Miniprotein binders against q8gw64. Designs and how they scored, part 16

Target 1, 233 residues: q8gw64
Amino acid sequence: SSSSQSLSFSSNSFSSQPESELLQALPSSKPKSPPLQLPWLIVGLGNPGKKYQGTRHNVGFEMVDALADAEGISMNTVNFKALFGKGVIGNIPIMLAKPQTFMNLSGESVGQIVSFYKIPLKQVLVVYDDLDLPFGKLRLLPKGGHGGHNGMRSIIDRLKGSRDFPRLRIGIGRPPGKMDTANFVLRQFNRQEQEELDHTFQTGLEAIRILLLEGFNKSATFVNTRKSMEQLS
Short names: E, the ipSAE of ESMFold2; O, the ipSAE of OpenDDE; V2, 0.75 times the mean of E and O plus 0.25 times the DockQ between their complexes.

## First folded at step 6 (miniprotein)

Design Fg2 (at its last look DockQ between E and O 0.04; V2 from the best seeds 0.00; counts 0 for: pae O 8.3 > 1.5, pTM O .737 < .8, other shape alone 3.791 > 2.5, placed apart)
Fold by ESMFold2-Fast, scan of step 6:
Structure Fg2 (fold): chain B 233 residues (1-233), chain A 82 residues (1-82)
Amino acid sequence: as target 1 above (233 residues)
Amino acid sequence: GSTVKIRITVEGDPEKLKELAEKIKEIAEKLGVEVEIEVEDGTLEIRVEAPSQEALWKALDEIYQILEELGLEVKYEVTEKS
């Protein structure tokens, strides 16, 4: 049987009381399973250190930095092997993380954050570079494999093999000629590419806001149907 | 400005939920945030109202630390599916 009592308090007015017990029965007219506002984790992938700054492999870091700047979130804390920002978008608490491990160990950071904050995997968004998308094109997927990306492989491994988390893929295109992939992802963006990425980041920021506030399907429709700057020439 | 409001539902052993509720009251007193708590049949709903995102995250960090110490789990439902 259920008994009922609700209580609200704050440090300004709260006082010690003999009856500090709280038990509230659910109203019969309420849904059995209401939506829960748990924190989202948004992870950008990259490599730490000056020599990797501005490289293709660090575009996930740049996206997270752009989001932090746009939302007024400070990326000044270090914990769980990551640079962190914590903030709120439309009553949704969010954590922004740039793992400071090397790319292939990104899961060590992400796994610890997800475990500690008990984050539903469907609210873990990973943002990273993708060789299989044209430069500047975005794709939002609800799940999937690592596609050869070492950071994604690390995350999947540390999430006990789960692939059931959303990801925002940022197209960097394939290497020109016979340049190998390892050398290509370590190339810095040129001025023209930086201009195209500015538009890509604006679209990505809007996609993330739609994801948080209106849900996955609206965001996926928004981002997945858009053409890259390269395809508009 | 407007306040920031968040809701979290925790499930687990009633004894641990009672301990969590007591500790959350102490957090609210200490940090100057408003918290409403409702407990029923193995679940505890926590609603936090804070004057800023910084105050909210200070409270959330301490709540999650207690959840970790007590081995409590968060109940969730995602509204979007893909």
Scores: ipSAE 0.615, ipTM 0.822, lowest interface PAE 1.3, mean pLDDT 82
Fold by OpenDDE base, look of step 7:
Structure Fg2 (fold): chain B 233 residues (1-233), chain A 82 residues (1-82)
Amino acid sequence: as target 1 above (233 residues)
Amino acid sequence: GSTVKIRITVEGDPEKLKELAEKIKEIAEKLGVEVEIEVEDGTLEIRVEAPSQEALWKALDEIYQILEELGLEVKYEVTEKS
């Protein structure tokens, strides 16, 4: 008599960690003061894999990597289909994330992170490539649509249509001539473009620091008033 | 390759965790990835070594599907990239 035990399938619920456990899961480098607030989530957008490294569509990943390096944050945790690093800027706890879901599914990762950590959407910064901005041009916005960007579309959809989260847009410019947009965003930067982006990342780092420490309005003023390198030549 | 160490805390009996471990080994073989699996005190620890990051994520997606198919509640997930 083979007793078929009917396994009752319960849906996997990610238990939302209490706010106290969230604070304990931050790196044990004793901050000079305990974190006074919920963490910021800083998300860079891109595609995983070597073939997408240095591509225009991965500039959001490069900005997060530049932030991780500048703040000494190891991007060595994998969770919620993302690469993570946890750190502190001043007294502000931060999580850096690079969703590895591919660009069009970035919202799956970001939605899980935001839900699990109970992060306020005003503390979710998304960094991504923008075709409507000149190359190397930064813009910080408090809210907005996806602008045709597949990663931003996926995030907004998973956030139940919410658009009320800050975004740092990195200009990649429009395709030259009759080039297809999908092929253009998957092209690597040339050496000269990469050297200009390194300056863009340094400006982006400072903008993120100002955002965290001094608030949105000061950071937006700092970023949005700067000329691009092309406007200085 | 990309190596990722995953610790999954699962609500389950030791037999369910063993069944999960065997299914994860079958997936790993099928996908051409290497896995080290440790089961201790209702925690499943998985180290995955994959030839590419795409292969790694495919293995992780199939692992999560098995967790759902076994009705295992994931309480906590920590993964470390080495």
Scores: ipSAE 0.013, ipTM 0.267, lowest interface PAE 8.3, mean pLDDT 79
Fold by ESMFold2, look of step 7:
Structure Fg2 (fold): chain B 233 residues (1-233), chain A 82 residues (1-82)
Amino acid sequence: as target 1 above (233 residues)
Amino acid sequence: GSTVKIRITVEGDPEKLKELAEKIKEIAEKLGVEVEIEVEDGTLEIRVEAPSQEALWKALDEIYQILEELGLEVKYEVTEKS
């Protein structure tokens, strides 16, 4: 089956009669170039600084770093309160961002990028840690709430309450019964968990490529039906 | 040797779209990218073809800067087929 989606930003636009459209001249004599898919923004969430490296809360940073490495995209630029990279996957321009605010202020960065590049929200993918998924499980969703995640809350608030942007959730497991969630997300992954996350990141890379090149539904089918490595052991 | 291509649709005041078109042609010459511009019903379609992704993004960044300065809106028409 096929599906069609139109994304628009409001503008003071004007329409003309169909016959005037037929008289429009091309500005050059060259053949028209084939169309490309529109640019995407991919955001990984985390907290800046060595203190937070390897923590569960920073797994979004790690996913974006893995993507940048795999696609040869430099994350050298600091802009929009983020470590920021630009590249192309296939014929699709992409932007990668790791907000360098603290987690609860991530919306300041994302909002600036979305505003400047006028990115349709359906082309803003946010990658973050999720307590409601088993360790290493990935889930791609087209929209939703923040689920108590402070970075997602910040982004939704900055986007005027909009929840209509895709997210790639990375399962980090649940805290033991006596530990609160705030302390749990700031704990580092152990060595075994870090090794298993390599497979999670490989699956996430493929899910993102499918999302960009083949569309949301095919990516969601690919990633949402897979078991984590923990479930396979 | 390889090329990267994008299409951007811009909506707005026809007078500002004319100014945008002039500035895009200057950007194309400066950065060595190819551009094609079509105007229809308060809409300007820009097709950019660049010799590298670096050249493409340099052109896009300048275009987006001009869009911000002119208060013009970008419209994305997304069609998903399976």
Scores: ipSAE 0.418, ipTM 0.750, lowest interface PAE 2.3, mean pLDDT 81
ESMFold2 (binder alone), look of step 7: mean pLDDT 79; pTM 0.736

Design Fg3
Fold by ESMFold2-Fast, scan of step 6:
Structure Fg3 (fold): chain B 233 residues (1-233), chain A 82 residues (1-82)
Amino acid sequence: as target 1 above (233 residues)
Amino acid sequence: GSTIKVTIELKGSRDQLEAFMNQVRDIASQFGLDVTFEVHDGEVRIEVEGPDQSTLWDALDRIYSLAEQMGITVEVEYDVQE
């Protein structure tokens, strides 16, 4: 037997919590009226520190930074072992998080944020690198296992084994030749790859906007029916 | 392995949907996957199952690309088992 889930993530249900807590979650966006729903949490995965800046394993961090920049959200608050910011997309309250734990301990940060703010798991979007997707390809899933990703394994463990949260996978491709996977993910993107990632990030930003404003099914259709960057030029 | 059940709500003419379903069968065969169709008054529900999630997503990308090429309106709902 399997669990079936509606993937139209309209903000139709919310748990009871203090209104002041929601307002404190959105001080930088300065909403004129209290939000009608609990915030979404958007998490980018990576390793902290200058040594790992610009590496393949940190593409989730770069995606969240791009989103923060596009939406005018400051990422200078530190709490629950994460750099994070708070804002709004349309009328939807959001929190952005980059856990500052090592990758395999990402769940220590994410689990605490989810618990503290009482975020519904179907409103927790995790963005990370995927070896099984071609470079620059995006994939949006409503739930799933960790697929060997240590950050995802850590999050699932700290969410009491729950796999029922959406994820945006960013394709980094497979290692060339005889290079092992662990060494490959710690290599920096070259200039050509960074130029291609700019297009991938723009697609990902639009997918996140569609997810929040129009629901999961429409966003997943957008991601999966979208032509590759080579077909759009 | 893992499995994906994907419900795709399609709207189009009977002839367009029949042509689409035949090409989806060919795609599923190419990827070694099982596909099931449920037809209802100009709408089609498609279920694709297989042992490998990567192969399932590659097949779905091809199916969605085909729908776009044929001008078929697509609404998607996913039930993912992993």
Scores: ipSAE 0.000, ipTM 0.235, lowest interface PAE 13.2, mean pLDDT 77

Design Ha5
Fold by ESMFold2-Fast, scan of step 6:
Structure Ha5 (fold): chain B 233 residues (1-233), chain A 112 residues (1-112)
Amino acid sequence: as target 1 above (233 residues)
Amino acid sequence: GSIDREVLDQLKELAGGDEEFVKELIETFLRDAPERMAELKEALENGDWETLQRLAWTLLDSAYSLGAERLAEIAYELEVAAREGDLEKAKELIDELEKEFEKVKEALEDYL
């Protein structure tokens, strides 16, 4: 067909690519129902590529994959440098993202998604590995620092220093002996650890459902109760 | 061409040079897009404008992320036509999507 001259993009002094201009021309919402409930963004952190599959640093990716599978959401689209899927839990619209940047650049992806879809920061849940929690333990917090996690540092930086977004921490524990922390997070989970993580992921999925449907306080209480039960095992 | 290879090259760079990751994304798109196309036609036949709009939006995201800019443009126009309830325009755009998808398929297969 002939050139797409029927599209009218405003000529401003932008250094943006044509693809960015196309996305900026899109409406910010679809107006065919009662007022839209703003979506939640659920982000799992990790490093892209097969070399990093199954490593401790990619447990956030695995949690998001488990959620996608449980809810029947396809994660085969790329959007703003992230593997991306859209769906609903109950009546709550959700977006799932696994940034495909290296860990220390995760904020480049998350910041753009949050800005483009105008997601309130209190509805941005980031799921990631935590060295300061015992293996398999979960912690849900409404805000906080990066705790030395490079992905979290990147996100906070790209959100203009804001720390006011919820996070689900997945405990991986500290490295044994004299092993370097950086090397430890890049190690694969063994079979026994993967079996234990299956239970952690089930608890995490329920925590996310409670967060979305019943609110933060009920989910945080659920996580605390589950931690006590897990301590008995 | 029907795809912007620089977009795919940037995606590979972002994936740490993992060519298999990019290949799997392309293969998933090529597998899923024909089914999505069939669903778009069914929604149109049923006058299900809400479903047509949602599916067009999904296809827009997928096409754009793989550098299929023209396919993404047609999907966006289809979303607009669905939002406006423009039956004749939606029919034309679905035909254009099928033609453009065949070109995108060939280009992506060539890239692999």
Scores: ipSAE 0.000, ipTM 0.191, lowest interface PAE 14.3, mean pLDDT 78

Design Ha6
Fold by ESMFold2-Fast, scan of step 6:
Structure Ha6 (fold): chain B 233 residues (1-233), chain A 112 residues (1-112)
Amino acid sequence: as target 1 above (233 residues)
Amino acid sequence: GSIDREVLDQLKELAGGDEEFVKQLIEWFLLDAPYRMAELKEALENGDWETLRVLAHYLKGSAGSLGAERLAEIAKELEEAAREGDLEKAKELIDELEKEFEKVKEALEDYL
């Protein structure tokens, strides 16, 4: 049950608390003061379970895992139907989430986190696979539709139809020949593709750090004006 | 004069002439910056110098990315005042930051 689960997070993050307890527990402020800095929520989209590890549709999970590893954040706690972690980047509080609901129901997790912590939608970053970008290309946008992505559709639905949250799109390219999209996204990356994605992830991690420390515009410029791996010579 | 047009021109060139991309950056900044300034005031009122420093650093980067060089410089000075815990200087710089933001907003709205 949810009541049996630990609400503790990695040693470099703050403990999970109800809003009222958090307000009372601020040691450097008056007891009733609200939190000064609202956290960013960074969500990676994918499907849970070993069957889907390494598939194209789980590249958002892989990006969040890379971020967690780079920042020393534990993702072993289950909360809000997600593998969840809390930490900081340059003293900006962040929460990391990999919804475990399956892709089509990702919004059930994200909606609960956003509602519980009262996160401004402009501080919700969703990381996911995109068929319309060349393999390895990143695009950072401040808002947009779901583009046929079922995880994004679920999130928009659970955020009362709002599309006004940032997203980091990771290009996976289009399926070859007559292969349908649903089967293509469930295919695993090969070794060469995974090596190329490692560079894409490094760029993505830099983009997230810039987003948090220097702002959306500097990050979007950094990401959106770069050449994709397949265009480099 | 509140915006260095050369910076905006460079952004257009980097985006391959994509004027819509530059407009999206401007729209995000205009939406986001007022909330950050409100957070700065709360941090100062609560004596949270570290949050003030982080927010000032953030605004410095955001402002600089669009060529708002004076706004970025005021934010830089505020970041330094936060490191020093200089209450009087921080208060003066926040007032200056808000006045400069209004000028930047007008210049960016003229650009859209």
Scores: ipSAE 0.017, ipTM 0.469, lowest interface PAE 7.8, mean pLDDT 82

Design Ha7
Fold by ESMFold2-Fast, scan of step 6:
Structure Ha7 (fold): chain B 233 residues (1-233), chain A 112 residues (1-112)
Amino acid sequence: as target 1 above (233 residues)
Amino acid sequence: GSIDREVLDQLKELAGGDEEFVKELIETFLRDAPERMAELKEALENGDWETLRRLAHTLKGSAGSLGAEILAEIAKYLEEAAREGDLQKAKWLILDLEYEFEKVKEALEDYL
């Protein structure tokens, strides 16, 4: 099934059973089943609002949107201060989140989702822009610091200082000339850059699928392969 | 909240003010809950939609009777998903159900 659903309940919806049913016998013990796989959370970082649409700092939002489109996942629910979608890839349940807080408050959203669903930190993938990677280059890392990224700093702070979660870094390069970093990340991509990003996004989507279905090491190898971009071209 | 305490209070009144009766029902529910969750997960993993439907139906009744209205509604939707054979919906509903069980457990333990 392609549909994802978020439940919303009224307290009065559940009061249909007669009290006499409380007297029925409860089921006996059964052998312990293996647990269902806990979901992955895939977070794209950015700033909400039309002013920031298409900017370098919002490339994480664009990657998550591309994933949602590719997998038929609706991002039409607002929950935990995020645009939120639920779906599956293969047999793996996934949640997609674009925090609708400002970048430096992204951890308020992510921390709540992680806490609510009890997601193992090693199944929290954060996708964001990286000034230290050449434009269009991807890097998949199992852990790390925030590197000056305010959204990552916020997430680390709200996860009690933990840095032990995977991240997919999307290279945006360094600012040209004397342009400061803050102004650079708020610039929109031009046409040539958008064409290059299309290839980057296709590689990123495949990396995420490999991560979920075949594990971190295989995905990291795929991302670091010299020919990964050429294979998608 | 996760529990409507008025339902539990009404049940106590129907039992003639017998607090031990309500306590025993709550304790039985809490003792059996991990096994019920394991059965729901096993039925889903095995594609046993009929067992999943039946278990969800039973949980809906038991949860509603104890005043766990949100838990009962999740169970109702899981019963529906089981009838439809909707694997994606059922997987997410079981995760929602597991989380709500923890909230119900906290609330019932607080009521004891």
Scores: ipSAE 0.000, ipTM 0.297, lowest interface PAE 11.4, mean pLDDT 80

Design Ia5
Fold by ESMFold2-Fast, scan of step 6:
Structure Ia5 (fold): chain B 233 residues (1-233), chain A 81 residues (1-81)
Amino acid sequence: as target 1 above (233 residues)
Amino acid sequence: GSDELMERAWELIDEAYRLDEEGDLEGAIEKYEEAIELMERALELETDPERREVIEEVIELYKERIEELKRLLEEQKRESD
């Protein structure tokens, strides 16, 4: 006898209709000779569970949540060990993922998604917290090392050592005084910091739109020349 | 024309992705193969060199996925034997 996989649960209210991973022209905009486009994967890094909600190490999750909300994408399904959603920005198909593994195992999820959908690494954007950037500052880079970030190390390892994928770094600053780095990244943002991050997230959303619609160089110029709200004060 | 064939191919790819995610690997292969057939027919009608290059690349990507799924099916059959 053949066995079929039984589904544990499904969502109807927050589930998106299945969409093509290839770009299709909308009838009202471009009905003839629709462009063909491979999907982008946008990954936010963090730790799963309520105790890590709102912590500095989960700012990548918050950025992806903000993007999902802005674009009307549901992320209430679990696939490839990630909270996962599909949608489009303009005419570009996108997938959003928040790995539900521990941070140091994020590559287990990302590697499976990349392999399954045959995503070019140049179209895998990883969003994460960065201790070496001032609070609220963004940097968009086309490649790089892990910089001590355990989630980034995991992703690089599972992509067979490849560092050749774009990344959006969100500055959280360095720990104050004698606080160790591990304890610092698990601290929650206060109200003042959340208000400043609002501006950072709006800049990040625009940077992602520019990246997808106008390309890497325009987005990198846009985001890498911006100052945080703290620096403008 | 080429546009109509590509639109139908994308609908089949959407169906293939759904089946692949559900673990219906045999159903997914069938829909990927149907989509590739339509894409190859579109390529015969397509005169724009840039569009031809994109269609060729997409066909190759889905052919690779079909081969991966065929290997996975053989592994699953071996493990259940």
Scores: ipSAE 0.007, ipTM 0.153, lowest interface PAE 14.7, mean pLDDT 77

Design Ia6
Fold by ESMFold2-Fast, scan of step 6:
Structure Ia6 (fold): chain B 233 residues (1-233), chain A 81 residues (1-81)
Amino acid sequence: as target 1 above (233 residues)
Amino acid sequence: GSDELMERARELIDEAIRLDEEGDLEGAIEKYEEAIELMERALELETDPERREAIQERIWQYLDRIYELMELLEEQKRESD
């Protein structure tokens, strides 16, 4: 039902709040209230449009979609140039974002979200593909450079050069033979790779839950010490 | 159960909206925060996917309002300083 929601919208539509009433706010109530907890932002990187669905460069989008599905979060809102979902995991409010800019402009979206919601950078998790990790390997880091990833470069630039935000790297491996890197990241995953990615996504979802509920160190230990299916005998 | 928590949250939301409309921005934020805490507890008990989605949407509706009120408070404090 929309009853409670309708009441909330009436206050959101504020048309004539008297100045005298604003001045009557009770300062003595403020020290007794818990401070507002700021949400986490979880960003998956990729390129928008059907042409790029299922490509290696969009594995960050797929991880965010898997998280949304697992947690019952709708990704049906468009805001800040992103497909956007809002939800709660445990007692932690979260925002899920898939920037709908092209990869090299991802920071335009992420920067606006971070600025508007005043999100501390240590609560901004970026999920993306990494050529330097073996296929299916995950790595959780508290900070770092862009490693040549154009989406990460864009985010760092729009966060005033800050590199101090967590990232979950998803290994896609290196291109075979003489294939150009730019062409490789636009290739689809094969059946064997899709099977391995299912395991990688399950591990990634668990890592994100641990990050939110139990903290960075437990999550990093969990994900960084695990082997991909490719490395198992 | 989940329904009882949501009814208690509704009462706090009614108080928050009243305070919001009267210009008690700090009081409104406090009541919105208390309501969100109850809604988060209700969400942990809820198993129906559609109801879970609705509760999450309502939590974020009130969180967005809290952010708007916090911005108004920052502006008021700056102007009075």
Scores: ipSAE 0.259, ipTM 0.686, lowest interface PAE 3.5, mean pLDDT 83

Design Ia7
Fold by ESMFold2-Fast, scan of step 6:
Structure Ia7 (fold): chain B 233 residues (1-233), chain A 81 residues (1-81)
Amino acid sequence: as target 1 above (233 residues)
Amino acid sequence: GSDELMERARELIDEAIRLDEEGDLEGAQEKYWEAIDLMYRALELETDPERREAIYERIEQYVERIEELKRLLEEQKRESD
């Protein structure tokens, strides 16, 4: 048999609607504790050295550089094998890091910073390139696997297998034709791509500010729902 | 499909709320995040704009609760020290 339109309103029915029950509002919240000034760590992934500057695989570095510039944060000190800076957005203390290890060893840097400062993993945001996302598209996720990204694999490994940290994925698209992925990610962005990426970075900076000041969901809604025909900028 | 992911998420939310009400704040956080992850995966398959917005709104409420649980746990740790 099948579910009837005139089904009883009684609970504990085999014909219940799981989605409508899942979307029920939470019970009245208890009084909140006062806000804590816990730091966030924002990590951009890339390869060190001038020869990798402006390559697709270094777009995470570029986003963190843009954030540092926007917030007046100096990143010229080296600590924990990373170019490192400290600052504040609103009343939220932040640390910025660009690991200066090769991509596949990024976790050596990130693991040390997280351990030393005792940063909650939910406040570790990793920013990196993603082949499976269209060029310029952003996606903010609260957790997940490495998706074949060597920097993400290294971080997960050095965080004792934990996948429970937020990430901002920056779409670089798939390589054209028969070009292999390893060669593609080491290619420079051209001028037109750099212009499109500037808009992506502005959106990403706003998403990071929303994340820190208004919370994960407002930021995820802001960034993850963009670039549809119904939501044109 | 999407319906299967949402059903699995519902089971995790029910468990999260139970743990939350029992005062297992660490267990509650884990189950809320597992459910949210499935809800985001369901959103990749969901094409109805109204359903997408409803799911995002529920995720927002669950994340707000997680942020509150984090602060409560940190407060409890300070009291225990």
Scores: ipSAE 0.000, ipTM 0.133, lowest interface PAE 15.7, mean pLDDT 78

Design J1
Fold by ESMFold2-Fast, scan of step 6:
Structure J1 (fold): chain B 233 residues (1-233), chain A 81 residues (1-81)
Amino acid sequence: as target 1 above (233 residues)
Amino acid sequence: GSEVEYVITIEAEDQPGMLRDIAQAFADENVDIESLTSETDKDGTVEMTFRITAPSQEALWEALDRIYQFMEDAEKRLSDE
């Protein structure tokens, strides 16, 4: 059967006592506890190397970089095949990861991080580009398939087929004319698109803060009801 | 200055010394444990929720890294035997 115990400490060290079992039975003095919190992992997807900097397929990397800059987190560690940062938002410990594998091998990195830090999948947020959303549109989902995204497919495969992790989709729109999607996602954003993305990133950063501090439903309501510039035009 | 208060939930296998190792990792980094709530499942998994105060985010992450390393080492020892 399950058992529960509540203890309070006045120092960061303690000693075993003969009657510790009696202390386990004492009721909590205050009924209102803060929400359960565990370290979060926020993953941005992209391809490593200077050739892919600023491309549509690397917008997940750009969002994570923007978050790191906003929170003063250094992406100074290379662990588990990812550029890695550790910090806090409010009182929530977070890890930031940009897998440095090929896109289709992103799960090799993410799987190792999740396993080592024992992160609940509901607290693994993956940020990536989505061809099926209008440019600049954000969508926050608690779970889902890979939708043809090779990075997402790799992550699902390495998480033993689980699709039960949150994701922030960043709309990049569809390729113009007869351009294939592979060539389109490797194109650089132009100056006007980068200016629009700055606003999208600000909205995304706020969505991540709401997610961490106030929960999924409030964040999803915040971001999923926003209109893209393409839809406003 | 004011220190930040954190709520950290850790799930671990119920094994001798685990709570002591976790408390020591916090102590080594001058992280104060204000409260601990613990719940043990039938299968021997312990869910521990700590309310802590850390002198810096660097101290917090040093302690957390040590804690996750202890859990990894414990799982590896069980696997090796």
Scores: ipSAE 0.309, ipTM 0.723, lowest interface PAE 3.7, mean pLDDT 82

